# Designs tried in a protein design chat: VHH binders against Dermatopontin (DPT). Part 17

Target 1, 183 residues: Dermatopontin (DPT), of Sus scrofa (Pig) (p45846)
Amino acid sequence: QYGDYGYPYQQYHDYSDDGWVNLNRQGFSYQCPHGQVVVAVRSIFNKKEGSDRQWNYACMPTPQSLGEPSECWWEEINRAGMEWYQTCSNNGLVAGFQSRYFESVLDREWQFYCCRYSKRCPYSCWMTTEYPGHYGEEMDMISYNYDYYMRGATTTFSAVERDRQWKFIMCRMTDYDCEFANV
Short names: E, the ipSAE of ESMFold2; O, the ipSAE of OpenDDE; V2, 0.75 times the mean of E and O plus 0.25 times the DockQ between their complexes.

## First folded at step 8 (VHH; framework vhh_7xy4_2)

Design m5 (from k1 with S30D S31D D32Y K98R E108D F110W D111G; at its last look DockQ between E and O 0.28; V2 from the best seeds 0.00; counts 0 for: pae E 6.7 > 2, SAP .776 > .668)
Fold by OpenDDE, look of step 8:
Structure m5 (fold): chain B 183 residues (1-183), chain A 123 residues (1-123)
Amino acid sequence: as target 1 above (183 residues)
Amino acid sequence: QLQLVESGGGLVQPGGSLRLSCAASGFTFDDYAMAWVRQPHGKGLEYIATISGSGGDTYYSDSVKGRFTISRDNAKNTLYLQMNSLKPEDTAMYYCARRITIFGVTIDYWGYKGQGTQVTVSS
């Protein structure tokens, strides 16, 4: 059964010594501290536990040049069992994740938590390679260029492997307010 | 939100001394190792010194070892670099940088640095 999480949503606690934000088959909600964005994603797959993944995230402060976040919100839900492509609306940056596991498809639905910084605009966007490299493998994505920010992601779901591969959309942000509505 | 502001640079003769300062804000200062890096004109960034969050451990590149001293005052959110016995080859833009640790791994990337302070060593 699908849910509308809305905004705000309560933060889930870590469930493992490794810092995982979820248990297998359980939902979670992760938000960066105020003024921070997601810069790393870690995940481990468990075939036995419903072909599900545990997730961990790392956040870092945005530079002073971006200023303070002007608004934050939860994006629309991306349904389980489906491939999807999504970037934060209103030129926002990814500052969190929500997810719920669905037994019927052995997959998760996803929501981005996004924060906008004034009217800054993205440019020089690119997609990362696939994470994990192969279905069932451990995922470890770290952004090593901190001039780039995560704007969103695209993902594919394998009905055979019951797992997802992710590509993250990374962009630079202008150091001035622009007139662009959404990118 | 994160801000690093370097100061203390200037013109000095060979053999002279300078003391650089870096004012940090926008993060919990003592949770992070800090570093000084420098960029000579027309060249890339060069690592020169690192100090742990507590200030208990310091590390230096061979090029500055014995001459430079990195320190910090966590109560003031300030990083320092004492530079003695300066040489012409020390001429560069000097940056304060926050070291990055992700998932327990310290990354040798200088993504968070200030605008820098120019140090020029010339007779």
Scores: ipSAE 0.147, ipTM 0.528, lowest interface PAE 1.9, mean pLDDT 87
Fold by ESMFold2, look of step 8:
Structure m5 (fold): chain B 183 residues (1-183), chain A 123 residues (1-123)
Amino acid sequence: as target 1 above (183 residues)
Amino acid sequence: QLQLVESGGGLVQPGGSLRLSCAASGFTFDDYAMAWVRQPHGKGLEYIATISGSGGDTYYSDSVKGRFTISRDNAKNTLYLQMNSLKPEDTAMYYCARRITIFGVTIDYWGYKGQGTQVTVSS
């Protein structure tokens, strides 16, 4: 349905990419600028540095039709050492991450920063493939279609590899007010 | 606040012409490649024309090549689409879009579009 993506374009520099948000073993709290949501997640794995990962994120403004966020919050914590599935409550969109590392389990706990856009509701949701594709690999998840927004994620934790694979939950948002408070 | 506002759509007979405009604000306009995309009712998005940040390079899909002309005025932060020899199959919502760079590289992703302007070609 889309045109050919192979046509050459002049590359433009992105001055928003300022490197990793954390050192290995370091806790972090990352929020998109106001009115922006997470559209990309990058990570590298370092087994010798506590079987941990460094993270980087990219954000983009939501379309004008979605407006400004009405409320933002840190979602319920997902404890280290567990597999979990979480979406932002109240139809929120993911606008950040925070995480703490625990040497006792060589793993991290996680929270999403979530922002609600008035009475807009998610629909037509799908789940990405695994990121990374194999434990220990670099991951680089990018939302290629601005019609979809990150709602949350599910992870699998391998005690053998001491790493996580992520699948991100991506949904469209209605262009009209929706009566459901949470989907 | 980053904003793209399309205008110039309307009802046109087959063979007619329209000129679409896209007013851009909230970013350094001439740093970014821009595109026109369209969405026929009930169909997916089609990328139809692109232009480099300087305006020096353009590309057109086969469906509009020779009939449509993309241009930009960087002094006015405005993108244009001149549409000639319009056909009923050109009926769609038309959007302007900005190319993005993520993680220090340009990717094949047009991550922001405006609200659109409707073009309807019928007799």
Scores: ipSAE 0.013, ipTM 0.332, lowest interface PAE 6.7, mean pLDDT 81
ESMFold2 (binder alone), look of step 8: mean pLDDT 80; pTM 0.809

Design m6 (from k1 with V105T F110W D111G; at its last look DockQ between E and O 0.44; V2 from the best seeds 0.00; counts 0 for: pae E 3.1 > 2)
Fold by OpenDDE, look of step 8:
Structure m6 (fold): chain B 183 residues (1-183), chain A 123 residues (1-123)
Amino acid sequence: as target 1 above (183 residues)
Amino acid sequence: QLQLVESGGGLVQPGGSLRLSCAASGFTFSSDAMAWVRQPHGKGLEYIATISGSGGDTYYSDSVKGRFTISRDNAKNTLYLQMNSLKPEDTAMYYCAKRITIFGTTIEYWGYKGQGTQVTVSS
């Protein structure tokens, strides 16, 4: 957000690859390699296949200044059919996702994998725009600035479209250990 | 652990020259395109130059074209920026950045920049 990207080449999105972490109607569990956090999320919607989505993720190493993760864990489950807001506890960063599909509601439950880096604290948090922009559309969220980390997300579920829109919670992290309460 | 360390900045008079260096580690340097960006005080980051992994292709912003030259030494894992005919408006913190591909999309990843190197052009 701090600069203008002046690279002359146009952005290209290829959704035809086989890099998806799941098949429609199937659960999945994705974790970044050690010392990495999620920096990109891709998804395509399939109405015929249970109004479900395939997902793909990209991870990148955290900068050296942040240090090594001190602890990683799975957060509480966010139930299918419900709207939810969640950030990693203990000031953790999102380092993975797992999900299970539910035929009864044509939706998924979600669980964050979070990693804490010492006692660093989040600040200057903001929410992204909605992904996808409209229900049923493909989504491609990429964090272009390593200074911001995914802390969590909030989603809305359409009972009509049987799809979810996501807003990701992005925060900066202090370059020192702090005593702030968990955000 | 990916790391980029910029150096070579300093104070120079208008019309002068500087050569910046960026020491890269933690990844296969020769396989990735690299870029230089800068941030004037109180302003956002500005993209200024890119070089391909092999060094065969280069790109420059209009603001520095003809004056700056980006190059690299893959044997030394080092990126360079030769800055000639420097102007006061070139005053900024300079960072090197790694180009990455995510989901087939090429982006400039500026977040792995180091502390940067300050360039000040003043009489």
Scores: ipSAE 0.238, ipTM 0.578, lowest interface PAE 1.7, mean pLDDT 88
Fold by ESMFold2, look of step 8:
Structure m6 (fold): chain B 183 residues (1-183), chain A 123 residues (1-123)
Amino acid sequence: as target 1 above (183 residues)
Amino acid sequence: QLQLVESGGGLVQPGGSLRLSCAASGFTFSSDAMAWVRQPHGKGLEYIATISGSGGDTYYSDSVKGRFTISRDNAKNTLYLQMNSLKPEDTAMYYCAKRITIFGTTIEYWGYKGQGTQVTVSS
């Protein structure tokens, strides 16, 4: 049924273990190649390995209407042990992640790598469902609609489960010049 | 940077034919599946055809099977759609799009589209 495009589109998975950016308990820094943004986030949970997660990311080039990024930076840190909400400042798009693990609290601190596209503004923003759907599960967030870009995330933390659920903030970007502030 | 440029649209009588082209650059064209998608005015996008990177496998929606033929020339980085036996319902903006692979998984969806080319089928 893979070849029958007369039906709704189907998603098939052939997972690979060799693409993880970190080992359990390991800090990491991940940046998309220049001119690319994060379009997918994958993670597995390892309760017996410090109640931590291994992560992987996928990137895609932005369309030509966005042009080249004018500036990229690491955003302000989000501390371990806390729930938080953050978007990239200055209308930036998420192009990477950086994280360190703390054994004493069995949790991670986080930073986004953000890139600005001059004269383009986010609009029509929405928030994904929870990833993972339940604490401790694998997560596999893929942006199927390439008109939307990741602007940031919010997390909720369970002290009992020692895990986080994520919601990613996804926005369209204008294809015309704009002067409006961050959304 | 990745670019897709559609051309070959125009006004045609019912029963007529058109050939659309999509010039691609900024990626390894022969490595990626491509698709044609259309959007009738004021309506949502409609999937119509896909082709594998090598050109060996093609698939068509029921609305175009037997009338449309997708093909590619990997030496010229160009995707084609031959449209025969055109009907007024084929009137739409036509886009080419790139199929993607993420995490080693082929996703049955196009990753980018160009600016489009208008096809109008009218008496």
Scores: ipSAE 0.197, ipTM 0.486, lowest interface PAE 3.1, mean pLDDT 82
ESMFold2 (binder alone), look of step 8: mean pLDDT 79; pTM 0.797

## First folded at step 9 (VHH; framework vhh_7xy4_2)

Design p1 (from k1 with V105T F110W D111G Y112S; at its last look DockQ between E and O 0.07; V2 from the best seeds 0.00; counts 0 for: pae E 7.6 > 2, unsure alone 62.5 < 65, placed apart)
Fold by ESMFold2, look of step 9:
Structure p1 (fold): chain B 183 residues (1-183), chain A 123 residues (1-123)
Amino acid sequence: as target 1 above (183 residues)
Amino acid sequence: QLQLVESGGGLVQPGGSLRLSCAASGFTFSSDAMAWVRQPHGKGLEYIATISGSGGDTYYSDSVKGRFTISRDNAKNTLYLQMNSLKPEDTAMYYCAKRITIFGTTIEYWGSKGQGTQVTVSS
């Protein structure tokens, strides 16, 4: 009876409108709690609301082997209207995002909040596929392998679609002391 | 790629028991908290139970507390749900998932589509 006639596919996590960190056109500043880093980025596109996006983030504590962050800072700004590539300086891991919306260009400027874990270095870095897969689509980037940490991102911008695709730069961190200040 | 495969469902009478299994691959199973969720026919997904990576901490929704037991065997990369005293209200498709919880924010994460396992409680 029941078991013989199809079954629903597993659905990804339920997205809630009350989970967004910003309204459309709203600037925001989001920081993970101390000792945590960003592990998920979710966004929905609103063409009718200024061709802008609402964002949501999830954070997780870093493993005990990384220790405590030694310092945290806002990285240099990536201006609206440009395609860009940026990683956290000083071997930092991404622990937040800050953004303002500009109606004149229907686009946002961006900054990463970065935290350094002294004596640990990134290695085995890779870049995700595009998020969203096509301009205008919803995106749900989750770090499926928690051995990897977000170091930064690169974006491409479509003037026609008035949207950005993101690729996130993900790296492992050493479990032994590493003396390099920036790798 | 992360894969979760549920099994052990079936038809049971009210008051009966079933044991569900979830075979996990593509990640370090012992590092992650795991959950069982279910989808009653025509409804959204609902949380039922969670277990820590080590297996030492468990949590249950009020609807199943005292009747269901979540467990894991980290040597076999397998999650279990022992379901006792089943009620018609327990009829649903059952899925296992990885859980991400950060200071009161809960994200139930699904690495890939699974088919689930159907549990039907009726006479």
Scores: ipSAE 0.015, ipTM 0.157, lowest interface PAE 7.6, mean pLDDT 80
Fold by OpenDDE, look of step 9:
Structure p1 (fold): chain B 183 residues (1-183), chain A 123 residues (1-123)
Amino acid sequence: as target 1 above (183 residues)
Amino acid sequence: QLQLVESGGGLVQPGGSLRLSCAASGFTFSSDAMAWVRQPHGKGLEYIATISGSGGDTYYSDSVKGRFTISRDNAKNTLYLQMNSLKPEDTAMYYCAKRITIFGTTIEYWGSKGQGTQVTVSS
């Protein structure tokens, strides 16, 4: 299952490297404003600076149909140097990122900040293509449709390239409460 | 939270007129450019028109230029689409969209939750 985002007819690109939430080799903690979720992730790789990446995020308000977030929390840590798969518990949506850089492995650990919206359930989930497309490249993932929300991600790590590729897990959410278990 | 609610659609004969409305809430309406898009049955989304936050600038696709007029009332947080000289090929589900800038990229973000307003032009 892949979503139809309906890409915009017109798009203007401004290639600015401003707004990074971190410097290379530094940890960071990013949270969307209350009632918002992450809809875009951007990153640039720097091999000379510890094979590390700078990150930037964009948030959007959730639709009124979802209501206010009922609970938000930090998920378990995904360890540096390891490949991992994680989605927000309790059908939560990704509303932030926390990361710490580890010099010993030239990689980062990661935590999701998740927000649950009542008992809404995910459906029509799919994984994005790999970001970046190739190790060492810039990545720019943008969700173009309000209907799809980031639930988590799966990542692979190259010990040779000292970089990670990401696939983001995108889902629709029901406009009603359901008893669907954590996906 | 953000909400976009379209209305005003219906069945009209060719050459007729309709006025669509989009009630917006959950964000600062006046600061954001807005757009109308449509989706004919079995086809993808098609851009129709865009209006700047202030309403001072408007843009139209060639398919509707001269027939449709996009406007807004920022005091009412409402976006409008006046459709004149309607044609059968204008038949579609119509949605309002919010234009946003992400990482310096300006995009039209489809904000409808599958609601929209159906416009059918038929004899």
Scores: ipSAE 0.167, ipTM 0.530, lowest interface PAE 1.8, mean pLDDT 86
ESMFold2 (binder alone), look of step 9: mean pLDDT 77; pTM 0.774

Design p2 (from k1 with Y112S; at its last look DockQ between E and O 0.20; V2 from the best seeds 0.00; counts 0 for: pae E 2.8 > 2, unsure alone 64.1 < 65, SAP .694 > .668, placed apart)
Fold by ESMFold2, look of step 9:
Structure p2 (fold): chain B 183 residues (1-183), chain A 123 residues (1-123)
Amino acid sequence: as target 1 above (183 residues)
Amino acid sequence: QLQLVESGGGLVQPGGSLRLSCAASGFTFSSDAMAWVRQPHGKGLEYIATISGSGGDTYYSDSVKGRFTISRDNAKNTLYLQMNSLKPEDTAMYYCAKRITIFGVTIEYFDSKGQGTQVTVSS
């Protein structure tokens, strides 16, 4: 169901640079440990292995002042073959990724694992540069800004290169409960 | 849960001294490099000093070199900053930080919206 992709078994690796969370063409489901959020995304591209990517991620605990997550969920699916833009609903922060590969289109569908931090709200949002900088390159996005959290992403798909560039949506979070929320 | 609690700040005259402490818990303190950072009122964060997990290697920013000394007591899970010859420019909120390396990049982990410890240097 929401936790299973592609194989009768799933690979989940440690949060280190030692490996990848998926094989080429393999579906995967990656969640940060409870109370942690994604702070880095790494990927390599292999055109000859289905024009697909292997992924790795790093997580860090949120600061004590942000508190504990009140709920977590898998966000609505972003279908393969299309460009899309999505943030976690209900002011959630990205705490994981889930993906399935489709050989018929040589592309993946995507879901974010999102966690809501009480009634805290995003503000001062910005979008990263493209990752990778050119189609087919290795990507290595690391959040250098200690006050910013990943809220989602937008991605462009090249039918010629059969690859995607990503921009991640990064926001600060309030240190107080907010009356009105945005996505 | 990872926790860093700063203390030892206060009001001091120029030329005076203070010693800051940082109590650490929720990780293996002796395995990790630690740092002090500060935030002057209404300004951005400034990196001050770093110490290796064993305590054998230290590094200081030019603004504090020769005046401040970073140290640690791994038996007590405590990080210290000895601040001598204090100047009004040292007035700031001080935070301790755990240093981490992600994909070959070193960053400082700390709670910039936490309590910290205030140092005020005024005549």
Scores: ipSAE 0.432, ipTM 0.719, lowest interface PAE 2.0, mean pLDDT 85
Fold by OpenDDE, look of step 10:
Structure p2 (fold): chain B 183 residues (1-183), chain A 123 residues (1-123)
Amino acid sequence: as target 1 above (183 residues)
Amino acid sequence: QLQLVESGGGLVQPGGSLRLSCAASGFTFSSDAMAWVRQPHGKGLEYIATISGSGGDTYYSDSVKGRFTISRDNAKNTLYLQMNSLKPEDTAMYYCAKRITIFGVTIEYFDSKGQGTQVTVSS
């Protein structure tokens, strides 16, 4: 019930002009429109341009069952060169990304923009496969199920490949307020 | 807030007809393609029909082609599915979905936790 449900549409991936939020070696700050969360992440790697990646994101409005966002904030920064695991605090959902490139490490630091929706709670969380599948490859993660929301991610950095692999943490959210502030 | 509310399901005998409705809100309905998907109990989701924003183009899965008709009333923000010549195999939970394209991938986005509308075809 995750990912592709076998819809009868062909997938076309054009990375040449995808409205990247950044140029290589440049920082960026991306935020979904109000009431929207990140549902897709695309990236291409460029070894010649500082072993860096260009990024693009897609957002979707949350369903009415989730309600309106009650609060949004930037999470703590995850340092370049380091592996990290992070989910939005306070049961928040990922609604944006901020990043800065570090030439000395040939890597980026990252920061999640998170939005909380009342006191909704995550459940049935799972971690995606690695994106990209291999270092240096293009990555294209799309949430095909409206029921699942990005809560965070874990990532590893290869000092040899000077690239990162990502796993995204996807969760369902209750349609009612729960008693737990941060699950 | 995107909202899709399905209705019109029920119990019907084989060969019977039903008309499903989907009330949409939270987005510009007329600009977006819409679709119907269904999920039989214990089985996966199945795409069955899609319609363009204007309603000028329709597409059907082979399983329902010739029997089902998808339509829309943009003034009412409502999607319809006319189901004729129903078969037991059509028994499923039916959902309406917003057809969206993300990074060149077209998908039907819907809330499976939504109520949907149950269609049961049985003698």
Scores: ipSAE 0.429, ipTM 0.690, lowest interface PAE 1.2, mean pLDDT 89
ESMFold2 (binder alone), look of step 9: mean pLDDT 77; pTM 0.778
OpenDDE, look of step 9: ipSAE 0.309; ipTM 0.624
ESMFold2, look of step 10: ipSAE 0.314; ipTM 0.638
ESMFold2 (binder alone), look of step 10: mean pLDDT 77; pTM 0.777

Design p3 (from k1 with G104D V105S T106G I107V E108T Y109I; at its last look DockQ between E and O 0.01; V2 from the best seeds 0.00; counts 0 for: pae E 14.9 > 2, placed apart)
Fold by OpenDDE, look of step 9:
Structure p3 (fold): chain B 183 residues (1-183), chain A 123 residues (1-123)
Amino acid sequence: as target 1 above (183 residues)
Amino acid sequence: QLQLVESGGGLVQPGGSLRLSCAASGFTFSSDAMAWVRQPHGKGLEYIATISGSGGDTYYSDSVKGRFTISRDNAKNTLYLQMNSLKPEDTAMYYCAKRITIFDSGVTIFDYKGQGTQVTVSS
């Protein structure tokens, strides 16, 4: 039931160093424009530069049916070196990322920027495949279906490879306010 | 302020039973799906059961189906987990969790959990 269609807002995907939101071993904070959510995540791995990754993001406007975001906030921090999973509180949608690199573990901590749209609820959620497919590889996750929104992610970290794999949590959102996510 | 307080954990022999409780406060309990998750020592968190706000729908992981029962009393703002036929592999810290996202596969993800109660199954 997943359909591919073009983005109404065309974003340039820059693979150059200048297009990344961060330098290796440096922290960053990225937020989508108001009323937009993350729709794509790209990353490249550099073993020599602290086994770190550079990141790039793309955003898309939420449909008019969702209205304006009613609230946005930063979620709790996910620690470096730890495996974790997290979704935005209050059925929020991921609208940004914040991260800091830790030399001691050769890994990053992560924090979601989340935006809530009234009291809409997630349903028909699924997790993407592993990104990257293998440690050390480039990441290129793009959602081509506007009906699905990123709610969070689950990650694993390899102490051997010093890299992290991601599964993104994608959900539909109700067109009405509710208190429970439908299956 | 939001609070989830687990209780009822302890040491039990294999084949024994325990009943965990979770006292909830600081939010509209009946409006939110609730779940139990556990974390064995040295391992990651594992989903085991979830229940809808009304209590009408329940979901279980394969590892506990037929042995564990999740329930709730909305009048008391309390979540329960009846654990029967306990096994050594059930040994873990057990957490009460809220703000549940349920996947089509039945996998549950949460954004808040309590401090936990330790369950140890050993001869």
Scores: ipSAE 0.000, ipTM 0.213, lowest interface PAE 12.8, mean pLDDT 86
Fold by ESMFold2, look of step 9:
Structure p3 (fold): chain B 183 residues (1-183), chain A 123 residues (1-123)
Amino acid sequence: as target 1 above (183 residues)
Amino acid sequence: QLQLVESGGGLVQPGGSLRLSCAASGFTFSSDAMAWVRQPHGKGLEYIATISGSGGDTYYSDSVKGRFTISRDNAKNTLYLQMNSLKPEDTAMYYCAKRITIFDSGVTIFDYKGQGTQVTVSS
């Protein structure tokens, strides 16, 4: 349990089929283009294909007033088989996802790709409802509203369903410089 | 009741132009952000453009940036998409979407309710 027994991360971009970034049980690494953040997360669950999900992400540029990202990084790993809560450190915004599947726990580990926007701080944060609403269902979280940015997520894991429900943490960003390094 | 009715689609040659319209009713159109999304046959929905309630802020996906222009006429309760330099890859069903708020989460999303309008770009 716990560790990298799986296959290397692979990049899969197939807009000719259905736009999934991964095949069943495939590891993947998805980054938004520079200056863009994740605004949509779609996923389907394949119980018959080994209880795993395929993922589809969409990105949008941040407003010009937010400027260019000053630093981007892969955040601390969230281990497979655990329920977890994470936001990007240093007031970062989620700009990508990376995941590997571990057969030993029939689950995935997760990392956020995070980008910091100089001296802007999150505020007025909200947590979405569960996605999917019930284990095994299709998940389709979309926001084309530039007022809120994804800061992270919390997940719950069902050992019987071998699936996760997600709640995404969505925040506004200040339009003024703030002194808090992490909120 | 809330209605969104798309129109203006059709068959056009590559490099051509079309202007789509979305007639809105059943809500205060001028106070809500609107979006255009499209669905190529057999594929998922694809974001293409958004516009604020006042029309002062717009955003475009990279696939249409520089070719498409979203606009609105709040006096006519109508959303528009001017599509220039059309390519075969723009062939899709086009939907307009209204911003909605998921009260228990505070997240604002765009939801589509209409039948859409077909755009086909072929020689």
Scores: ipSAE 0.000, ipTM 0.124, lowest interface PAE 14.9, mean pLDDT 78
ESMFold2 (binder alone), look of step 9: mean pLDDT 80; pTM 0.799

